# Ledger of designs, part 6: miniprotein binders against q9vhn3

Target 1, 154 residues: q9vhn3
Amino acid sequence: MDPDDDLVLENEAEEIERLQLPEELKKPIDPEEEDERVARIEFNCSGCEMHEMVHYFGRKPPFALGVIYPEDNYVMRDPFQPPPPRWQSKPEYYIAMGTKCSICSKTVCKDPGCSFYYTASFCLPCGKEELKNWPPEAQARIRKQMSVSQGRQT
Short names: E, the ipSAE of ESMFold2; O, the ipSAE of OpenDDE; V2, 0.75 times the mean of E and O plus 0.25 times the DockQ between their complexes.

## First folded at step 2 (miniprotein)

Design tL2
Fold by ESMFold2-Fast, scan of step 2:
Formats: structure tokens, sequence, C-alpha cells
Structure tL2 (fold): chain B 154 residues (1-154), chain A 93 residues (1-93)
């Protein structure tokens, strides 16, 4: 057995099962924190019929540890996850529902039929108009994405 | 820093999670969240894209993520490496 003492990442993966929360993170959830679990932000995709209430709009949702988006996103806490016990504070699951088009500011979901990401998010109409200004890699990506979307229903 | 993009396909919807991690502590927390998410949700397909400072870092992270997915019971795993970028695709039966 010759473990490399510099293999920090492997040690972290192996120790996931043994992870425990600091004492302060096990504090009871107060009424104000519970109010923040109510989805109050309306999200409507302009490219499809997706309509959801979400909990956050921005780059760094406070309930999602280690999550930093390159742009503002509409983020929903996992609706199927039961709330943690009062005595336990733990990371909550989350879904990035969508964002705003960087050109027209319309809201779009993450479905390949509605939006495309290259350095920023674009609704498909705006993406198609700007396609010629993008490098070949990005052009190939959007074409592949559109091909997949066309075949999804079959 | 390390950039991690997770794409989840579930019930005809596509959800994208983006993470930029600057510390081993943050990486561990993200791996834990991935494990718990997969345990509670059984997505049709999950794709993890990693961009690291070096090719060696990318390969190391790819192996850790593979271990996390396998521990969650996901055995259909495909790994593609392109320099300092790694794409891992896992299909859930």
Amino acid sequence: as target 1 above (154 residues)
Amino acid sequence: SVEIEITVREDGKVYIFYFEVSSPEELREILELILEFLELRKPEEITVRVTAPTEEDARRLAELIREVLERAGITDVEIEVEGNKVTITARVE
C-alpha cells in the first residue's frame, strides 16, 4: 500500500460517506429562513410553455454550496426533496430553470429547443442571428444542439 | 479554479448546473450533493463536463467523478478527454 499524501481529491471522494456538518450548520431553522423556502419569483420561458415559481435569481444561490454561475440564473430548490429536520442544516438540491437572453432579455429555460449558451445565454432566435459572429466551435455546438432537439420527439 | 457543468436529462426536461470551485472543500461539498441528488432522483442521463487548469488535474477529477457515479450504482459511464477538458456521460438504465 503506498498512498500518495498529496492526493487530496481522492481522499475527499473516499471521505464523502464520513462527512459531517459543523455545529453551527445544525442550528434550528428560524421562521425567516422558512419563509425563504417559499418560491416567490415567477419564471416563464418565452420559447415554450414552461412556467414555474422559483426561489432565487442571481449568480450565487445561498442554499447551494459551491455554486457560482457565470450569469444570473433562475434557481428552484428541489420540489421533491423533503425539508431537512429542524435540528439539521444541510445542502439542498436545486435546479437551474433558466436565465435571461443576453441580447433581448426575454426569459428562457435550459431546454435545447429554447436557449443556447456560448459565453452568455441566448434565446434561439437571437442565437441564430448572431451565429455568424461566433467561432467555429460555437457554431458546431448550436447546430448539433438543434439537430438533437429536432429528433427528441421521435 | 475548476469549472464543472452538470447536465441532467429528466422527463423531457434539461437542467444545467454550473459550478466554479476554488477549494477542495467546495469540491467535496459538490460531490456530496451529486451523490444525494442521484440517490433521490433517477435521471435518464447525466453529463458532467470538467475544465481544469491542467490535463492531469482534469484526468484526476474525471476519475473521482467516475467513482462517485459508480458508488451511486451507475455503471454505464463513458469518458471523453480533450486536453484539460473532460466529458463524462452516464446513463441510468
Scores: ipSAE 0.011, ipTM 0.268, lowest interface PAE 9.7, mean pLDDT 68

## First folded at step 3 (miniprotein)

Design B2 (at its last look DockQ between E and O 0.03; V2 from the best seeds 0.00; counts 0 for: pae E 14.2 > 1.5, pTM E .773 < .8, placed apart)
Fold by OpenDDE base, look of step 3:
Structure B2 (fold): chain B 154 residues (1-154), chain A 82 residues (1-82)
Amino acid sequence: as target 1 above (154 residues)
Amino acid sequence: SEKVTVYITGSDPEELERALERIVEEAERLGAEVEVRVEDGTITVTVRNLDEETARRIAEEALELAFRLGVFVIVYIREEKP
């Protein structure tokens, strides 16, 4: 059992450990960059108990490149997405949480049980009233949405 | 509810814009929620809160635009997860 075989195995293990790319030292996220990633806008749905902190309110979230909403939306960054490398302006995944009712300005989430959209966003109470003024085809669509949402709550 | 996602690509920016306008107009006529993303010569139009029939109609319109305007269109109809 030649003593030379044991030395080669230890050197290979050390070389493999050296060839293990240093764990990319998670460069400490610049405290300033961390601050920009903190959600500071409160979102409270008036239709349900949903409460979240979001990153943006408006039509053009800066972290969602090229996205334009027809109305001001409460938008958050995907909390599960790792921050993109500083050198790559990759569009981040995002979640539109909700908006404001076009009639009463109450904040509502995008859940069919809390809001619906026809030309604008409505909370369910305001939308039910406006429904009377809409074409029959639009009314049928919204009624279908309402029926499905009620079925999920039962 | 269903959503329709339309990816529009092409070499002519004016044709892309025309395609976008037509899809948006159709969606607005139907009172649907529209989200637009423009990135690297690709336009992504997401139309939300649709019933199955309306979703199909939007999809058909998008496909017709591909033939008429010479743009490349990929259409996905998906159920919106609650």
Scores: ipSAE 0.022, ipTM 0.418, lowest interface PAE 3.8, mean pLDDT 78
Fold by ESMFold2, look of step 3:
Structure B2 (fold): chain B 154 residues (1-154), chain A 82 residues (1-82)
Amino acid sequence: as target 1 above (154 residues)
Amino acid sequence: SEKVTVYITGSDPEELERALERIVEEAERLGAEVEVRVEDGTITVTVRNLDEETARRIAEEALELAFRLGVFVIVYIREEKP
């Protein structure tokens, strides 16, 4: 083997080991994977009655590859999504449940009836007070969103 | 490569169409493969053949558009093998 084989084998071996996952055959559970898949963080929306256990709080959830939120988010895997198509190798399912209000720090879900986002996330009470200081276009958008969230069709 | 899936719902069809248009235009500008499905009030946009940075940008734009346009959006990013 020449020196380039070491570099190639190092990269291929590392990638192959991840893909093959021989540790999956071992009886011990991977602590990092178990910790990631265990919903240990309590999420309670202050704007509605939603209470859930979620998997992550932060900007870059490990299981939501390539996503970086502008703020810390409570993120869970969705265990109830349909099975992936048989041809896909590894589907990822997640839900960004909510965040903390940038003013009062209350936990709120992403439902338009509980919070909204304009440069930062706000619960509805704090956001309604703060939107008065926003440009008219931003005010119009959020007021329209709040009207729809009240269930006009019901 | 990466795949971004965006589910878009809402009660205002004009805002749904505008959100869809913006996501598709961005994906086409980047040379990505785009698939759109419409199912009883839900729009599903699938964008393929992305690098990690581009996939993240599209996902972030979709979330911002949800707020700006008053639509509800769920975003997934998955690594996909050709």
Scores: ipSAE 0.000, ipTM 0.183, lowest interface PAE 14.2, mean pLDDT 63
ESMFold2 (binder alone), look of step 3: mean pLDDT 81; pTM 0.768

Design fdN1 (at its last look DockQ between E and O 0.09; V2 from the best seeds 0.00; counts 0 for: pae E 11.3 > 1.5, pTM E .407 < .8, unsure alone 65.48 < 70, placed apart)
Fold by ESMFold2, look of step 3:
Structure fdN1 (fold): chain B 154 residues (1-154), chain A 80 residues (1-80)
Amino acid sequence: as target 1 above (154 residues)
Amino acid sequence: SEEVVVIIRGSDPEELERALERIVEEAERLGAEVEVRVEDGTITVTVRNLDLETALRIAYEALELAERLEEELKKELEKE
């Protein structure tokens, strides 16, 4: 069993409640379609321990011509559309999942509870240290963001 | 929250300004946070607090913008 399949597959939960389903329903997936949709670069957020496979890490995703990120990003292409045929060149859609902290290089997702941005991306521990040197308005925004993301109390 | 980063390079200053204005206007219409960084020949626009569908839409617009800018540059290079 693939833990990623267990974590993302909603249909398996219904199998028990509705009717017994044949195992064949789970098996015949087009290998090329699976390979083209399945991300191959591991993304592991140090802030929330998220595990995800993404399609690209860097500043210039090959599937997004003319787009360059200011920092290296873990980028996933659109999981809701099939990839284009190999012989046809066309744009694909993408999502920036996260980046590396500019101080410690730990991987963090874009969630405000895991990282924040001021001229560069920071994990929360490094950002808390760096924010002391920022303008008061920026400090207030980031502190408010961190307070909301904690949920229980500030 | 999702984040979309658009980087615009290699256009003349007036085209860069128009592209920037369009991206910022779209982000503000959606109620997103917008940060703009301007470096020599490069404009970086960061848009935050978007859902997945909105992030995909802005990414599509960024790809169209990049394709249009490349087309304009090619026309100037051809010098007709």
Scores: ipSAE 0.000, ipTM 0.209, lowest interface PAE 11.3, mean pLDDT 59
Fold by OpenDDE base, look of step 3:
Structure fdN1 (fold): chain B 154 residues (1-154), chain A 80 residues (1-80)
Amino acid sequence: as target 1 above (154 residues)
Amino acid sequence: SEEVVVIIRGSDPEELERALERIVEEAERLGAEVEVRVEDGTITVTVRNLDLETALRIAYEALELAERLEEELKKELEKE
């Protein structure tokens, strides 16, 4: 067993250890911080088959700094965005999934095939009834939206 | 659909609030979707689901409102 073989193996092991990228010490995500990042609110659109878990329901999502909705929205954190470092308040990306119909309170997503907004959010059935009371210009806009949405479902 | 972003800047929170209310009311009257962001004396109003004509109108109205608010603020500062 030539003494030179042991030196080569030790050098390879040390090189492998040096090439081992320091295991990014996955700082244990504080269990409390992990808990806040878990989506716990169920979102079910009454107009389609969309079903998602979201993080917030209301007008002012705490993770969306300075964002105020005119109505209570179901809001989720961007699932692809890594958590910001604890020391940096970076604005998080977020997605508003939907809201409740202002008339019937059914949950609807923001898809034009499920809801529209005019002064408030409406599901399509309720909005169609209210449409009759709206200005002609508003009616035309909503009718156009409904026609495009129905054309995609067919 | 067109999107209009209106940025309101001011030092007086009450004036900013009044301006915001006017823009939101006008946008809603036109059947537009409205999102509001408030940050350090700046209000950003995003108005969506507009046709081009309506978008241009809102942008123009917002500009006129901003100019009026600046004039009012100048008058108040001149009285102090």
Scores: ipSAE 0.014, ipTM 0.288, lowest interface PAE 8.0, mean pLDDT 73
ESMFold2 (binder alone), look of step 3: mean pLDDT 65; pTM 0.484

Design fdN2 (at its last look DockQ between E and O 0.21; V2 from the best seeds 0.00; counts 0 for: pae E 12.0 > 1.5, pTM E .406 < .8, unsure alone 66.449 < 70, placed apart)
Fold by ESMFold2, look of step 3:
Structure fdN2 (fold): chain B 154 residues (1-154), chain A 80 residues (1-80)
Amino acid sequence: as target 1 above (154 residues)
Amino acid sequence: SEEVFVVIYGSDPEELERALERIVEEAERLGAEVEVRVEVRDGKVTITVTVRNLDLETALRIAFEAAELAERLEEELKKE
């Protein structure tokens, strides 16, 4: 194994791509993360009144090393830390506000009264339908989670 | 109702557990409500720590500590 390989690959083309990490970090996969000419990403929870403007939608912001979401998330950047230069590999810190339901794609915040998670995120209507496919132990845990959140609405 | 999600991936369960314990301890010290989810997706183990009952500033502080732990984990995994 070559110690210079950040990702062990079997062919030279992929090794060259890995060695181009500074350029790949400079060229984000989602241009909306780097392009301030677009409007801020609007996050509006379909299950409650939460509305926020966020900076990123995806699983791994290019500047947030070590923060990897299991699903695409609406992420607000750290308001106390200015964005680093695009050529600089430096982690940025983000707060995940919510995600899209894995079935209907409606935007929901992470509050247990608006969504829940089991292998994927679901809004309450879609999640209640998916519960019948879960193991009984998982169903019981999710139902308890919903009961706690329902009590908060009193 | 601000929430921080810290997602930890890896093939080393002992290091994942240790990092999880540090994050949970720090969040509880700050008075946060912590929920831990362990899920298996496509043969991969993911550990998701949800921290609630925080203002934005405190949530960012916890996210910073979690990111440093995740960097250490990724660095250790590259040595294999």
Scores: ipSAE 0.000, ipTM 0.214, lowest interface PAE 12.0, mean pLDDT 57
Fold by OpenDDE base, look of step 3:
Order: sequence, then C-alpha cells, then structure tokens
Structure fdN2 (fold): chain B 154 residues (1-154), chain A 80 residues (1-80)
Amino acid sequence: as target 1 above (154 residues)
Amino acid sequence: SEEVFVVIYGSDPEELERALERIVEEAERLGAEVEVRVEVRDGKVTITVTVRNLDLETALRIAFEAAELAERLEEELKKE
C-alpha cells in the first residue's frame, strides 16, 4: 500500500466533506406552526368561480396587526411568506378575499362584478333590491358600478 | 392572473386620496389592472382596491402596502 494512496484518499474525503454543503438543517418547522400557516377555511364566491382556501374569517385577522374590518372578511395570508422568527414580529402580506352579503349571507368576493358596499356589503342581486330604497345619489353610483362590471362579463 | 382585494379606511379625504394615488400608481407601474370603489359611511371613507396581477407575489405586495396605509389611517381615526 503506497503511502501516496492514503494521502489521496484523505484529500478526497476532506474534499467531499468540504463539498458537502452544510445541509442547512432545515430546522423542523414546528408542526404547530406549520399547521397555523395552512389555509383551512374554504372561500367560494357565489357570484363567480373564485374558489380559494383562506386562513381567517372575521374582523380582526391575527396576522394583520391593527387591521379591523367593519364586517367579517375572508382573509388569506401570503402563501409565499415564511413564518417570522419567534423573536421578531414581522408584518405579513395578506389578502381580503371577500365577505358575506348582509342580506342573504351568501359569500361574495370583493370584485365589483360580485359585490358592492354601501353602508354594508351586498351581493348584486340583493343590492339591486335594496337600491330602490337608497338615495338617488347612491343609486346612481351603484348603477354605474354594475354597468361597468357587467360590461366586463359580456 | 391573480386578483387581490384591499380595503382601506379613513376619515380624512385628503389622506385617503393620497393613499389611493400611491396604491394605484404602484399597481399600474407594475402592470397591474386596478379597480377602485369608494364608499362613505358616517363620515368614514372606505376604499376598496381590486388589483389584478400576473403573479400572486406582486399582488400580495401591493395588498400589503395598501394594508399598511389602512392601518395608519385607522390609528389616526382612533386618535380623533
């Protein structure tokens, strides 16, 4: 066994060890933390084909500091944002997907083609009925919105 | 394309206008389609911004910026 063979093997082993990129020990994401990041609330817009899984339904999303909605909203966390370190409070991106119609309680997205807001959120069918009871100025505004949204659907 | 919906609230029309302008400009700069709804209720203005983007990440960023503005507006309202 030539002494030169041992040196070559040791150098190869050291080179392999050097080339072993430290496996960034993906710290096992705490299963509990992973669970909180999974969207578990189903959102289905009654006005369109929008279907999504969201993280929260209510007025005060826990991941949206300081945000208080006037009505319960379906809210989605940024699916691409990693969980903040436990020692740091970082703001998270989020999306308000939709609400429930104040009259019929059907879920609607915030798209002008599916809902509008005047004192409360309405689906378009319910809003059309309520429109009759609103001031003329409000009626005109909503009609304009509906006309624009319908123009897109055509 | 992804659709993102953001709602901002406030009582100061000028501040809300500035906020809206920033959101719209940023969204448009990024090539997003933006729709805006403005509602007034009991002296409080609600602005709903619908942003349609090619990618969700960009949409979420815009949404976040809008949300930050909303938070600031809400804080100001609490001080009044």
Scores: ipSAE 0.015, ipTM 0.319, lowest interface PAE 7.1, mean pLDDT 71
ESMFold2 (binder alone), look of step 3: mean pLDDT 66; pTM 0.523

Design tpN1 (at its last look DockQ between E and O 0.02; V2 from the best seeds 0.00; counts 0 for: pae O 8.6 > 1.5, pTM O .593 < .8, other shape alone 3.737 > 2.5, unsure alone 65.154 < 70, SAP 87.456 > 70, placed apart)
Fold by ESMFold2, look of step 3:
Structure tpN1 (fold): chain B 154 residues (1-154), chain A 80 residues (1-80)
Amino acid sequence: as target 1 above (154 residues)
Amino acid sequence: SVEIEITVREDGKTYEFEFEVSSPEELREILERILELLERRKPEKVIVFVKGLSLEEALRIAYLIAKVLEELLKKELEKE
């Protein structure tokens, strides 16, 4: 095994693209390998151009028994690590990607430019309408969260 | 600073850790303490929930977590 000591931006861009369309997931699937390690759930963010195949959607991921999330989550396996052999005891890593809007049920990623959370998750169009009815303090908090997203862009 | 929730499944048990980090160095220290709390048990599944970040930033943090855990587990195996 040769560990990657390269953490430069170049490597990360390549890894992001691999996440979008993994070659492993585009091939015909052997029935023996049809399970939670195969990304079969389509995730299309309605607020941006993100399109990914993910491994789980729900509140009770089977790989984390006893955990119940407040909302359904789209969860994918970390694309930077190959899946370990099933007979080998090695950790597997997953990433929570997004959810469905509580009003319109459109799929949205966790990016503050696509959705935000206040007692429930909302896409920006629905959330902007709901904001108008929320206490001023809650409105300010949500707008502050959007401002943090702006700062993270630069 | 970034708020992270890690759920670890080990031997049919679930462990939840929630923490805030401001740097990769602090992340490494926290992950070392998490492994110490799990004693000589290796995680079977690790799910990362990163709050309030873009997908690209969340993926970077998940990548760092996986890399640091791999390094720490490799170091532990090398130690006799």
Scores: ipSAE 0.013, ipTM 0.422, lowest interface PAE 7.8, mean pLDDT 65
Fold by OpenDDE base, look of step 3:
Structure tpN1 (fold): chain B 154 residues (1-154), chain A 80 residues (1-80)
Amino acid sequence: as target 1 above (154 residues)
Amino acid sequence: SVEIEITVREDGKTYEFEFEVSSPEELREILERILELLERRKPEKVIVFVKGLSLEEALRIAYLIAKVLEELLKKELEKE
């Protein structure tokens, strides 16, 4: 009398439920993550009337994968990019608004009329003084930039 | 990898876009996206810097970008 132990697979449903990978709890989008999308850092250019709210100030914006600035930059998320779906961490496009002058620490935008870069970022007034210490080729480049920028303000 | 910096001036504001491109396909996608932005926005000036390439390659890319921008500008002028 071979007992047909009917393995009553009654618990298949419970085992399937246990084997169901915990539904990735759609982590409620932490209201804190929604908060990270709001630009909260004020950017004011000392060289012009540009005023914007930005998302980040530093060398490594968290929303810009692999981006490392040599200096602290004011960076905002691309305002024209739709927010990536919450499940896809796509690197977002970003806009660098400006930085601080390496000499006077005043905030300046990246407009050629407000700043220039040579080994470091400079506002135009500080840069004019530093030009004297640079190689002739660099001086010529920056002087050209300054001349073009001044012509547009008139 | 090629670094592309695009500076856009609009309404007295300057926006700088930085891209790292590892393939021609990625470059195309980025350029198309920039073009879409430029179509939606009427920039006063666009400056493109291409880094990480030979001078010849950089010039070729810059030339292509310039052509596309010229075409876009023509289309916008025709709508007015």
Scores: ipSAE 0.013, ipTM 0.267, lowest interface PAE 8.6, mean pLDDT 74
ESMFold2 (binder alone), look of step 3: mean pLDDT 65; pTM 0.471

## First folded at step 5 (miniprotein)

Design B3 (at its last look DockQ between E and O 0.03; V2 from the best seeds 0.00; counts 0 for: pae E 20.1 > 1.5, pTM E .583 < .8, placed apart)
Fold by ESMFold2, look of step 5:
Structure B3 (fold): chain B 154 residues (1-154), chain A 80 residues (1-80)
Amino acid sequence: as target 1 above (154 residues)
Amino acid sequence: SEKVEVKITGSDPEALERALLRIIEEAYRLGAEVEVRVEDGTITVYVENLDEETARRIAKEARKLAERLGVEVKVRIREE
């Protein structure tokens, strides 16, 4: 149970005004934003030798409000677009490069020849083993995906 | 469609920032239009282009967030 203290509210209002929260959200030079703009996380796909430096690994990139991935992802900012304000971000500004296999934890890119998704992400070897335990309908879908991705790598 | 107006006040600037960012994150996840205004130490977040069910969910989530972070939140749902 908190006591009512009206004098505290007046001090808070002054603190908010001095902090300039809307200006803080619009500030182009922000130490946190500058750290987020530097790609420091190495991403390499175990399935296709793709190698990139990315900006974030996780489900909810702090620099992209409103972007939520179903699994941890290696996320790269689009290098050819200016960064949006932190509070105004769109999914098309960021690229999800890949994830970790839910079984063996090897890093794999989103290419269908390297990984696929059914309730979780799998590298192809682990997915082939898990496929055996899936319902027949799910097995058919994934086998179709694998045949298409192998044909596209020609 | 519905418009949710969330007014945030409190004594901890970090708590206010966390509450604001969480409300904006939730609104963007739902595809809503968001506008933020600061007047006399009150942060007002307008979330627009919602159906009634989604508007009530955002209002409930905003009130739960206020309890967790120790900020005061007043939520109104209005027709547009």
Scores: ipSAE 0.000, ipTM 0.083, lowest interface PAE 20.1, mean pLDDT 64
Fold by OpenDDE base, look of step 5:
Structure B3 (fold): chain B 154 residues (1-154), chain A 80 residues (1-80)
Amino acid sequence: as target 1 above (154 residues)
Amino acid sequence: SEKVEVKITGSDPEALERALLRIIEEAYRLGAEVEVRVEDGTITVYVENLDEETARRIAKEARKLAERLGVEVKVRIREE
């Protein structure tokens, strides 16, 4: 009878119960915090029919852990992620929906058929006009992107 | 605690984004905090970890991204 059998961790259930953070720390979500979770910013892509309500517009979404965008982005919380427990630092998954074109200021989504990024964000029409001023490598990349997007429309 | 700095560079923004997402996912699974700075063709990810093992794991995964995604990855681990 090997002595290793008697480690009946009888107290594992009690220790698990102790480690169960009291369910009571389900403090009701502060109505103000609940209000912050409601998407209130309208996002309309000028390049496609995408229309969504988002939570943030700017460079530093407060619900994203230290994310800093080079340009103002329309950002939404991941709609499929449950709200994090209040006791945990609230890193949430997020989705950057789009930006404004740096030339014409129209709102565009991140879809390759609507926008691209090179030094700044561009809608496809504005980017096409600027393309001639860019390095050959950048031009090739954007041309490829435009060809793929046009192929999906046929 | 250790901080992992991952600098991702490349000409393909989609590859950069995929690399970023992978690092974030790994950091979240490990319970780490993440700060992201984005510039043209460059993403810098700062991951704050509780222990050296988690830092090494993130660093290893980040280095694997270079070969898979065709991006350049530089990793630095700093003690905080």
Scores: ipSAE 0.013, ipTM 0.263, lowest interface PAE 8.9, mean pLDDT 77
ESMFold2 (binder alone), look of step 5: mean pLDDT 79; pTM 0.743

Design B4 (at its last look DockQ between E and O 0.05; V2 from the best seeds 0.00; counts 0 for: pae E 13.1 > 1.5, pTM E .589 < .8, placed apart)
Fold by ESMFold2, look of step 5:
Structure B4 (fold): chain B 154 residues (1-154), chain A 80 residues (1-80)
Amino acid sequence: as target 1 above (154 residues)
Amino acid sequence: SEKVEVKITGSDPEALERALYRIIEEALRLGAEVIVFVEDGTIRVWVYNLDEETARRIAKEARKLAERLGVEVKVEIREE
């Protein structure tokens, strides 16, 4: 009945309700669990005016099972995904907002106008200096990507 | 390891978010690492720790989701 090729997001709540066993759902709320779900980590991009509150900073967000970032990331829970029931362990959707520059440690968002990635994440000022130490072919590639990113939207 | 970049574009914010999150969910199911770039009207997703077959599978799923959700998707696979 269910197509193997497709992910069914619109029907997830209905399927969960259909399969739910009679269980008591009035367990005491753990204050630490409630506090963890509140976005209390401030994220301010140093390359633009982006400001957000996020839920996690690090490589392994606990709400994003199986995810290991190559660098520490500011990660928020998906604001459009309903939280799973407390009795069910299930991966949640999430959004990685940004990182810290590998050289100056300033916080930058993932926008190509604020940062880029080559073996590590760099803010644009630090990245422009760092690419001088790379092979000439890599320098040309990154400069081309930056030029296309700035001029593509006309 | 291979790196997959998925660029998602559209004018419907709800459709963009649905497409993004389903791509992330599929990547997580396959044991990949995910980085998301958010921009006005454009979302870029980098997926790491992939072999070539898995990368092509993610690209196929992203294109199918884009057709179903009415968003545009551009997928690029880079081997490093």
Scores: ipSAE 0.000, ipTM 0.185, lowest interface PAE 13.1, mean pLDDT 66
Fold by OpenDDE base, look of step 5:
Structure B4 (fold): chain B 154 residues (1-154), chain A 80 residues (1-80)
Amino acid sequence: as target 1 above (154 residues)
Amino acid sequence: SEKVEVKITGSDPEALERALYRIIEEALRLGAEVIVFVEDGTIRVWVYNLDEETARRIAKEARKLAERLGVEVKVEIREE
C-alpha cells in the first residue's frame, strides 16, 4: 500500500468535508409561517369515525396552487411532506378530507361510504333522497357506489 | 428524473374528478409527487420524481382513462 494512497484518501475526505456545503442552518421558520403550518381546523365526519385536524376550509387553499373547489372543502397539507424550503415557493401536496353536505350541511369525508358527488356533495342519507330527481344514468352510478360501500362495511 | 404532465378535459365534472383520483392513486402508489391544477372543465396533473419506465407506465395508464371515463386525456413526458 503506497503511502501516497493514504495521503490522497485523507485529503479527499477532508476536501469532501470542506466541500460539503455547511448544512444551511434551516433558518428558523418564521413564527408566522409556523403558525400557518399548524392544522387548527377540526374535521369530523358525520358518516364515520374519521377525526382529523386540517389546515384550511374553503374553495382556494393558499398552499395548493391553481386549485379551486366548486364547494368549500376541508383541506390539509400532506403530513408526510417536509415543509418546502423558504426560498422555494413549491406547491405543497394536499389532501381534501371532505366537505359539507349541500342539503343538511353535515360534514362528511370523501369516502364513498360517507358521501358522493353529483353536481354537489351529499351525505348518503340526503343523496338517497335526491337520487329520485336525477337522470337514470346518474342514479345507477350512485347506486353502484352505495352497494360497494355497503359491501365493505359487512 | 422525469415529469409526466396530464391534461384531462371533459364536460362531466364527475368523470374529471374520477380521472384525477385515479392518477393521484397511481402516482402515490409509485411514490411519486403530484401537483394538481383544476379549472372549469380542465384538470392538469403533474407527476414528479419518476424514472423513465415509471413515467411511461403512468402515461399509459392516464391515456386509458380516456376510454374508460369518457374524458379527453393529453399526456406529455418531460425531463425534470
Scores: ipSAE 0.023, ipTM 0.424, lowest interface PAE 3.7, mean pLDDT 79
ESMFold2 (binder alone), look of step 5: mean pLDDT 79; pTM 0.737

